# Designs tried in a protein design chat: VH-VL binders against q8ixk2r445to577. Part 77

Target 1, 133 residues: q8ixk2r445to577
Amino acid sequence: FFGMLQNKGLTDYCFDYNPPDENQIVGHQVILYLCHGMGQNQFFEYTSQKEIRYNTHQPEGCIAVEAGMDTLIMHLCEETAPENQKFILQEDGSLFHEQSKKCVQAARKESSDSFVPLLRDCTNSDHQKWFFK

## First folded at step 21 (VH-VL)

Design ss2
Fold by OpenDDE, fold request of step 22:
Structure ss2 (fold): chain C 133 residues (1-133), chain A 121 residues (1-121), chain B 112 residues (1-112)
Amino acid sequence: as target 1 above (133 residues)
Amino acid sequence: EVQLVQSGAEVKKPGSSVKVSCKASGGTFSRWAISWVRQAPGQGLEWMGVIIPLFGTANYAQKFQGRVTITADESTSTAYMELSSLRSEDTAVYYCAKSRYYGRSGIFDYWGQGTLVTVSS
Amino acid sequence: NFMLTQPHSVSESPGKTVTISCTRSSGSIAYHYVQWYQQRPGSAPTTVIYEDNQRPSGVPDRFSGSIDSSSNSASLTISGLKTEDEADYYCQSYDHSTKGWVFGGGTKLTVL
């Protein structure tokens, strides 16, 4: 699967990644923003290694969850996907992080009008359902 | 260093078409969005449309839909803007501009030098 | 759709501070970043502020950007005004309804 990774509950919001340096894409947080459908910063790929790749850049980035964190951070992809970069996109639309055993949820950033994907306990909420478009 | 170099000035008759080129260097052309912005004499900046070369997808301002075509050639790192059915009101300097990202972070961080298109009978 | 409204012109003497406003007619000015471009006579525009208040490399810290949600406006402030600052300034922001961008009408800054 590839394209925009869109949230079901938070209508018209997609994964979005805008690192300050377009030539250095590692180490920043993936956010949610209005879906524009024009690729680039909103184009992602779900791979057979269970990675969510930011593959419009070389070298390619892969979304990771760092120890003790609930945010999604961009790391470099590796030949063999590390455990902290493995996600399962379930048939019901839930995006499950294998290592933390939590689901990715669209959430409002505290004290902000912005939204971010965060790891939370898995529920049946549409805010935890995602699809590629 | 990123550079955008545009084709030279054009003089056109009403009803004709013009095609302006924008050659990019100093970076990865395929990662960018290339917008076209025009400026009539003594007037402000007006966004016309955009293309993302990697995807070949373009979007146009409603004002120019059906009359403007934006294309890109990744092999030559060149974007093109063709405007048809020219009228005197199309007389302007046309700029290409690159954006690192699409959406609210669509920063036009590098611009071409501009191409003057004069439409007169 | 929305419009960005700027004053047509502003003027001030060297060493002083000037502020150029950019008011958004609809939608949140705070949620959609504002960029500012400087255009000197006979030249292409260049970025002086991006994402509301960030300065590109090479832009002096005399240039600053701010957002006022209460008035739904962005502001470009130039302190310690220099003759070289004389130019047209344009604000710009993303329009999700068109998936495009909108420019303000531009402001001519004259250094007296």
Scores: ipSAE 0.918, ipTM 0.958, lowest interface PAE 0.5, mean pLDDT 97
Fold by ESMFold2, fold request of step 22:
Structure ss2 (fold): chain C 133 residues (1-133), chain A 121 residues (1-121), chain B 112 residues (1-112)
Amino acid sequence: as target 1 above (133 residues)
Amino acid sequence: EVQLVQSGAEVKKPGSSVKVSCKASGGTFSRWAISWVRQAPGQGLEWMGVIIPLFGTANYAQKFQGRVTITADESTSTAYMELSSLRSEDTAVYYCAKSRYYGRSGIFDYWGQGTLVTVSS
Amino acid sequence: NFMLTQPHSVSESPGKTVTISCTRSSGSIAYHYVQWYQQRPGSAPTTVIYEDNQRPSGVPDRFSGSIDSSSNSASLTISGLKTEDEADYYCQSYDHSTKGWVFGGGTKLTVL
């Protein structure tokens, strides 16, 4: 799967990546922003290794969650996906992070009017349902 | 370093078309968002549209829809803006500008030198 | 579809502080980043503030940006005003309804 990774509950919001330096993509948080439909910083690929890849940069980025954290952070992809970079996009639309056993949820970023994807206990909330478009 | 170099000034008749070029260097042109912004004499800045070459996606301000075409040639790292059915009020300096990202973080961090298009009526 | 309204002109003496406002006509100013550009006569614009309050490399810290949600406006503040700051200043923000960009009308800063 590839394209704009959208949230069912927070309609018209897509995964979005805007590192401060377009040439230094590692270590920054993925956010949610209004879907613009232009590709580029909202274009992601879900791979057979269960990675969510950011292919707009070379070398490619892969979304990870560091141990004990709930934020989605950009790492470099590796030949074999590390466990902290593995997500299962389930048939019901939930995006399950294997290592933490938590689901990705659209949430309001603290102290701002913006939204971010965060790990939370899995529920049936539409804010935990995702699809590519 | 990123550099945007535009084609030279043009003098055009009403009803004709103009095509302005913007040659990019110093990075990965195909993944950039290249916008066109114009400025009539003594007036402010006006966004016309954008292209992201790798994705082939273009978007135009409604005011120019149907008259503007923005294209890119990845092999030469050159963006083009063509404005048709020219009128005297289209007399302006036309800028190309690069942003890092589309949408939220749309800083225009590099600008071309500008191209004066004069439409004599 | 919204407008960004700026004062037409402002003036102040060297060493003083000026503030240029940028008021958004609809939708919240806080939901979309505001950029500020400086344009000297005969030159292309250059960025002095991006993402509401960030300075590009080389822009002195006497330039600052802020957001006021209660007035639905952004502000560019220039302290320690210098004669080389005399220029036109434009604010800019994203318009999701068109998926494009809006510039303010511009403010001419005169440094006496």
Scores: ipSAE 0.606, ipTM 0.869, lowest interface PAE 1.6, mean pLDDT 91
Fold by OpenDDE, look of step 21:
Structure ss2 (fold): chain C 133 residues (1-133), chain A 121 residues (1-121), chain B 112 residues (1-112)
Amino acid sequence: as target 1 above (133 residues)
Amino acid sequence: EVQLVQSGAEVKKPGSSVKVSCKASGGTFSRWAISWVRQAPGQGLEWMGVIIPLFGTANYAQKFQGRVTITADESTSTAYMELSSLRSEDTAVYYCAKSRYYGRSGIFDYWGQGTLVTVSS
Amino acid sequence: NFMLTQPHSVSESPGKTVTISCTRSSGSIAYHYVQWYQQRPGSAPTTVIYEDNQRPSGVPDRFSGSIDSSSNSASLTISGLKTEDEADYYCQSYDHSTKGWVFGGGTKLTVL
């Protein structure tokens, strides 16, 4: 699966990654923004290794969850996907993080009009449903 | 350092077409979006369209739909803007501009030097 | 679709502070980043502010950007005004409806 990773509940919002340095793509937070369908900063891939790759250019970035955090941070992809980079995109659209045993939820950023994907306890909320488009 | 170098000035007749080039250097062309922005004499900046070379995806301002074509050649790190059915109102300086990302962070952080296109009978 | 409205012109003496406004007609100014570009006569535009209040390297800290959600407007503030600041200034922001960008009409800054 590849393309825009769009949220069902938060209509017309997609995974979006915009690191300050276009030549240094790791270490920053993945956000949600209005889907544009043009690729680039909204182009992701779900791989057979259960990674969510920011698949635009080498070196490839993979979404990771750092210890004690609930945010999605871009790391470099590795030969063997580390545990903190493994996700299960389930048939019902839920995006499950194996290590934390939590689901990715579209959420409003604190004191902001912006949105971010955050790890939360798994529910049946459409805000935890995702699909590639 | 990133640089955008555009082709030289053009003088065209009404009804003809013009194709302006924008050659990029000093960075990774495939990571960028390239927009075209024009400025008529004494007027403001007007966004025309954009291309993401890596994906081959392009989008145009409604005003120019069907009359403008933006392309890119990754092998030469060059973007092109072709405007057809030229009219006197198309007389302007045309700029290419590099954006880091599409959408929210669409910062035009580098600009070409501009290309004057004069349309006159 | 939306428009960005700027004053046609502003003027001030050297050493003073000037503010240029950019009002968004629809959509939240707080959520959609605003960029500011400086264009000196006979030159291409250059970025002076991006993402509302960030300065590119090389841009003096005399330049600052801000957002006012109550008026749905952005502002470019130039303190310690210098003769070299005389230029046209344009605000810009993304339009998700058209998936393009919109520029303000531009403001001519004259240093008296």
Scores: ipSAE 0.867, ipTM 0.945, lowest interface PAE 0.6, mean pLDDT 96
Fold by ESMFold2, look of step 21:
Structure ss2 (fold): chain C 133 residues (1-133), chain A 121 residues (1-121), chain B 112 residues (1-112)
Amino acid sequence: as target 1 above (133 residues)
Amino acid sequence: EVQLVQSGAEVKKPGSSVKVSCKASGGTFSRWAISWVRQAPGQGLEWMGVIIPLFGTANYAQKFQGRVTITADESTSTAYMELSSLRSEDTAVYYCAKSRYYGRSGIFDYWGQGTLVTVSS
Amino acid sequence: NFMLTQPHSVSESPGKTVTISCTRSSGSIAYHYVQWYQQRPGSAPTTVIYEDNQRPSGVPDRFSGSIDSSSNSASLTISGLKTEDEADYYCQSYDHSTKGWVFGGGTKLTVL
């Protein structure tokens, strides 16, 4: 799967990546922003290794969750996907992070009008449902 | 070092078309968002449209829809803007500009030198 | 489908402070970053503020940007005015309804 990774509950919001330096993509948080349909910073690929890959940049980025954290952070992809970079996109649309045993949820960034994907206890909420378009 | 170098000034007759080029260097052209912005004499800046070369995606301001075509050639790292059915009010300086990202964080951090297009006979 | 409204001109003496406003006609100014550009006669615009309040390298720290949600406006503030600051200034923001960018009408700053 590839394209815009959209949220079902937070309508018209997509995974979006805007590191401060376009040439240094590691270590910054993935956000959610209104889907623009132009590709680039909203173009992601879900691979057979269960990676969510940001491949508009070379070398490619892969979304990860660091131990004890709930935020989705960009790391460099590796030949064999590390466990913290593996997400299961399930048939019902939930995006499950095996290592943490939590689901990706669209959430309001604390005390802010911005949105981010965060790990939360898995529920049946549409805010935990994702699809590619 | 990022640079955007545009083609030279042009004088055009009403009803004709113009195609301005914008050659990029110093980075990865295909990943950029390249916008075209014009400025009529004594007037403000007016966004015309954009292309992202890697994806071949383009979008145009409604005012120019149907008259403007923005394209890119990745092999030469060159973007083009073609404006058809020219009128005297299309006399302006036309700029290309690079933004880092589309949408929220769209800083136009590099601009071409501008191309004067004069529509007159 | 919104407009960014700026005062047509502002003026102030060297050494003083000026603030240029940029008011968004619909939708919240706070949801989309605002950029500010300086344009001197005969030159292409250059960025002086991006992402509401960030300065590119080489821009003096006397340039600052801010957002006021209650008036739905952005502001560019220039302190310690110098004659070289005399230029046109434009704000810019993203319009999701058209998926494009909007510039303000521009403000001519005169340093007297």
Scores: ipSAE 0.697, ipTM 0.887, lowest interface PAE 1.3, mean pLDDT 92
Fold by OpenDDE, fold request of step 22:
Structure ss2 (fold): chain C 133 residues (1-133), chain A 121 residues (1-121), chain B 112 residues (1-112)
Amino acid sequence: as target 1 above (133 residues)
Amino acid sequence: EVQLVQSGAEVKKPGSSVKVSCKASGGTFSRWAISWVRQAPGQGLEWMGVIIPLFGTANYAQKFQGRVTITADESTSTAYMELSSLRSEDTAVYYCAKSRYYGRSGIFDYWGQGTLVTVSS
Amino acid sequence: NFMLTQPHSVSESPGKTVTISCTRSSGSIAYHYVQWYQQRPGSAPTTVIYEDNQRPSGVPDRFSGSIDSSSNSASLTISGLKTEDEADYYCQSYDHSTKGWVFGGGTKLTVL
């Protein structure tokens, strides 16, 4: 699966990644923004290693969850996907993080009109359902 | 450092076409979006369209739909803008611009030097 | 679609502070980042502010950007005005309806 990773509940919002330095793509938070469908900073791939890879630039970035955090942070992809980079995109659209045993939920950023994907307890909410488009 | 170098000035007759090139250097062309922005004499900046070379995706302002074609050659790190059915109102300086990202963070952080296209009978 | 409206011109003396406004006709100015470009006569535009209030390397801290949600406008503020600041300034923001970008009409800044 590849393309825009779009949320079902938060209509027309997709994974979006805009690191301050375009030449240093790791260490920053993945956000949600309106789906533009042009690729680039909204192009992601779900791999056979259960990674969510950020486009096809080298070195490739993979979404990770750091210890004690509920945010999605870009790390470098590795030959063997580390546990904190493994997600299960389930048939019902839920995006499950294996290590934390939590689901990725579209959430409003506090004190902001912006949105971010956050790890939350798994529910049946459409805000926890995702699909590639 | 990133540089965008455009082709030279053009003088065209009404009804003809013009193709302007924008050669990029000093960075990874495939990571970018290249927009074309024009500026008529004494007027403001007008976005015309954009291409993302890596994905081959392009988008155009409605005003230029059907008349403008933006292409890119990754092997030469060059973007092109072709405008057909030229009219006098198309007389302008045409700029290519590199966008850092697409969407709200679409910062045009580097610009070409501009190409003057004059349309006159 | 939306428009970004700027004053046609502003003038101020050296050393003073000038503010250029950019008002968005629809949609939230606060949610879609605003960029500001400087264009000197006979030259291509250059970025002076991006993402509302960030300065590119090489842009002096005399340049600052802000957002006012109540008026749905962005502002470029230039303090300690210098002769070299005389230029046209354009705001820009993303238009999701067109998947493109919109420029303001531009503001000519004259340093008296």
Scores: ipSAE 0.909, ipTM 0.953, lowest interface PAE 0.5, mean pLDDT 96

Design ss2
Fold by ESMFold2, fold request of step 22:
Structure ss2 (fold): chain C 133 residues (1-133), chain A 121 residues (1-121), chain B 112 residues (1-112)
Amino acid sequence: as target 1 above (133 residues)
Amino acid sequence: EVQLVQSGAEVKKPGSSVKVSCKASGGTFSRWAISWVRQAPGQGLEWMGVIIPLFGTANYAQKFQGRVTITADESTSTAYMELSSLRSEDTAVYYCAKSRYYGRSGIFDYWGQGTLVTVSS
Amino acid sequence: NFMLTQPHSVSESPGKTVTISCTRSSGSIAYHYVQWYQQRPGSAPTTVIYEDNQRPSGVPDRFSGSIDSSSNSASLTISGLKTEDEADYYCQSYDHSTKGWVFGGGTKLTVL
């Protein structure tokens, strides 16, 4: 799968990545923003290694969750996907993070007009349902 | 150092078209959003449209739909803006500008020097 | 679709502080970042503030940006005014309905 990674519950919102320095992509949080349809910073790929890849940079970025954290952070992809970078996109649209045993949920960032994807206990909420377009 | 260098001034007749070039250097042209912005004499800035070369995606302001075409050539790191069916009101300085991301941020952090297009008989 | 409204002109003496407003006509100013550009006569615009309140490298800290949700406006503040600050200033923000960009009408700053 590739393209805009969208949320079912938070309509018209996509995974979005805007590191302050376009040439240094590691270590910043992935956000959710209104889908613009232009590719680039909203273009992601789900790979056979269960990675969510950011292909707009070389070397490519892969979304990770660091141990004990709930935020989705950009790391560099590796030849063999580390456990903290593995997600299962289920047929029902849930996005399961294998290492933590949690699901990705769209959430409002506290005290902000921003939305972010966060790990939460898995539910059937539409805010935990994702699809590529 | 990022630099955007535009083609030279043009004088055009009403009803014709113009194609302005914007050659980029000093970065990864394919990943950028290259916008075109114009400024009529004594007037403010007006966004015309954009291309993101890596994806070949373009978007145009509604005012220019059907008259403007924005393209890119990755091999020469050059973006182009073509405006057709020119009118006297199209007399303006045309700028290209680079941003690193589309949507939320939208910083036009580098600008070309501008290209004066004069539409006159 | 929305407009960004700026005062036509502002003036102030060297060494003083000026604030240029940018009011959004519909939708919240806080939902999308605001950028500010400086344009001197005969020159291309340059960025002085991006993402509401960030300065590009080389822009002095006497330039600052802010958002006021109650008035639905952004502001560019220039302290310690210098004669070289005399220019036109434009705000800019994203319009999701068109997936494009909107500039304010511009403000001519005179340093007298």
Scores: ipSAE 0.699, ipTM 0.885, lowest interface PAE 1.3, mean pLDDT 92

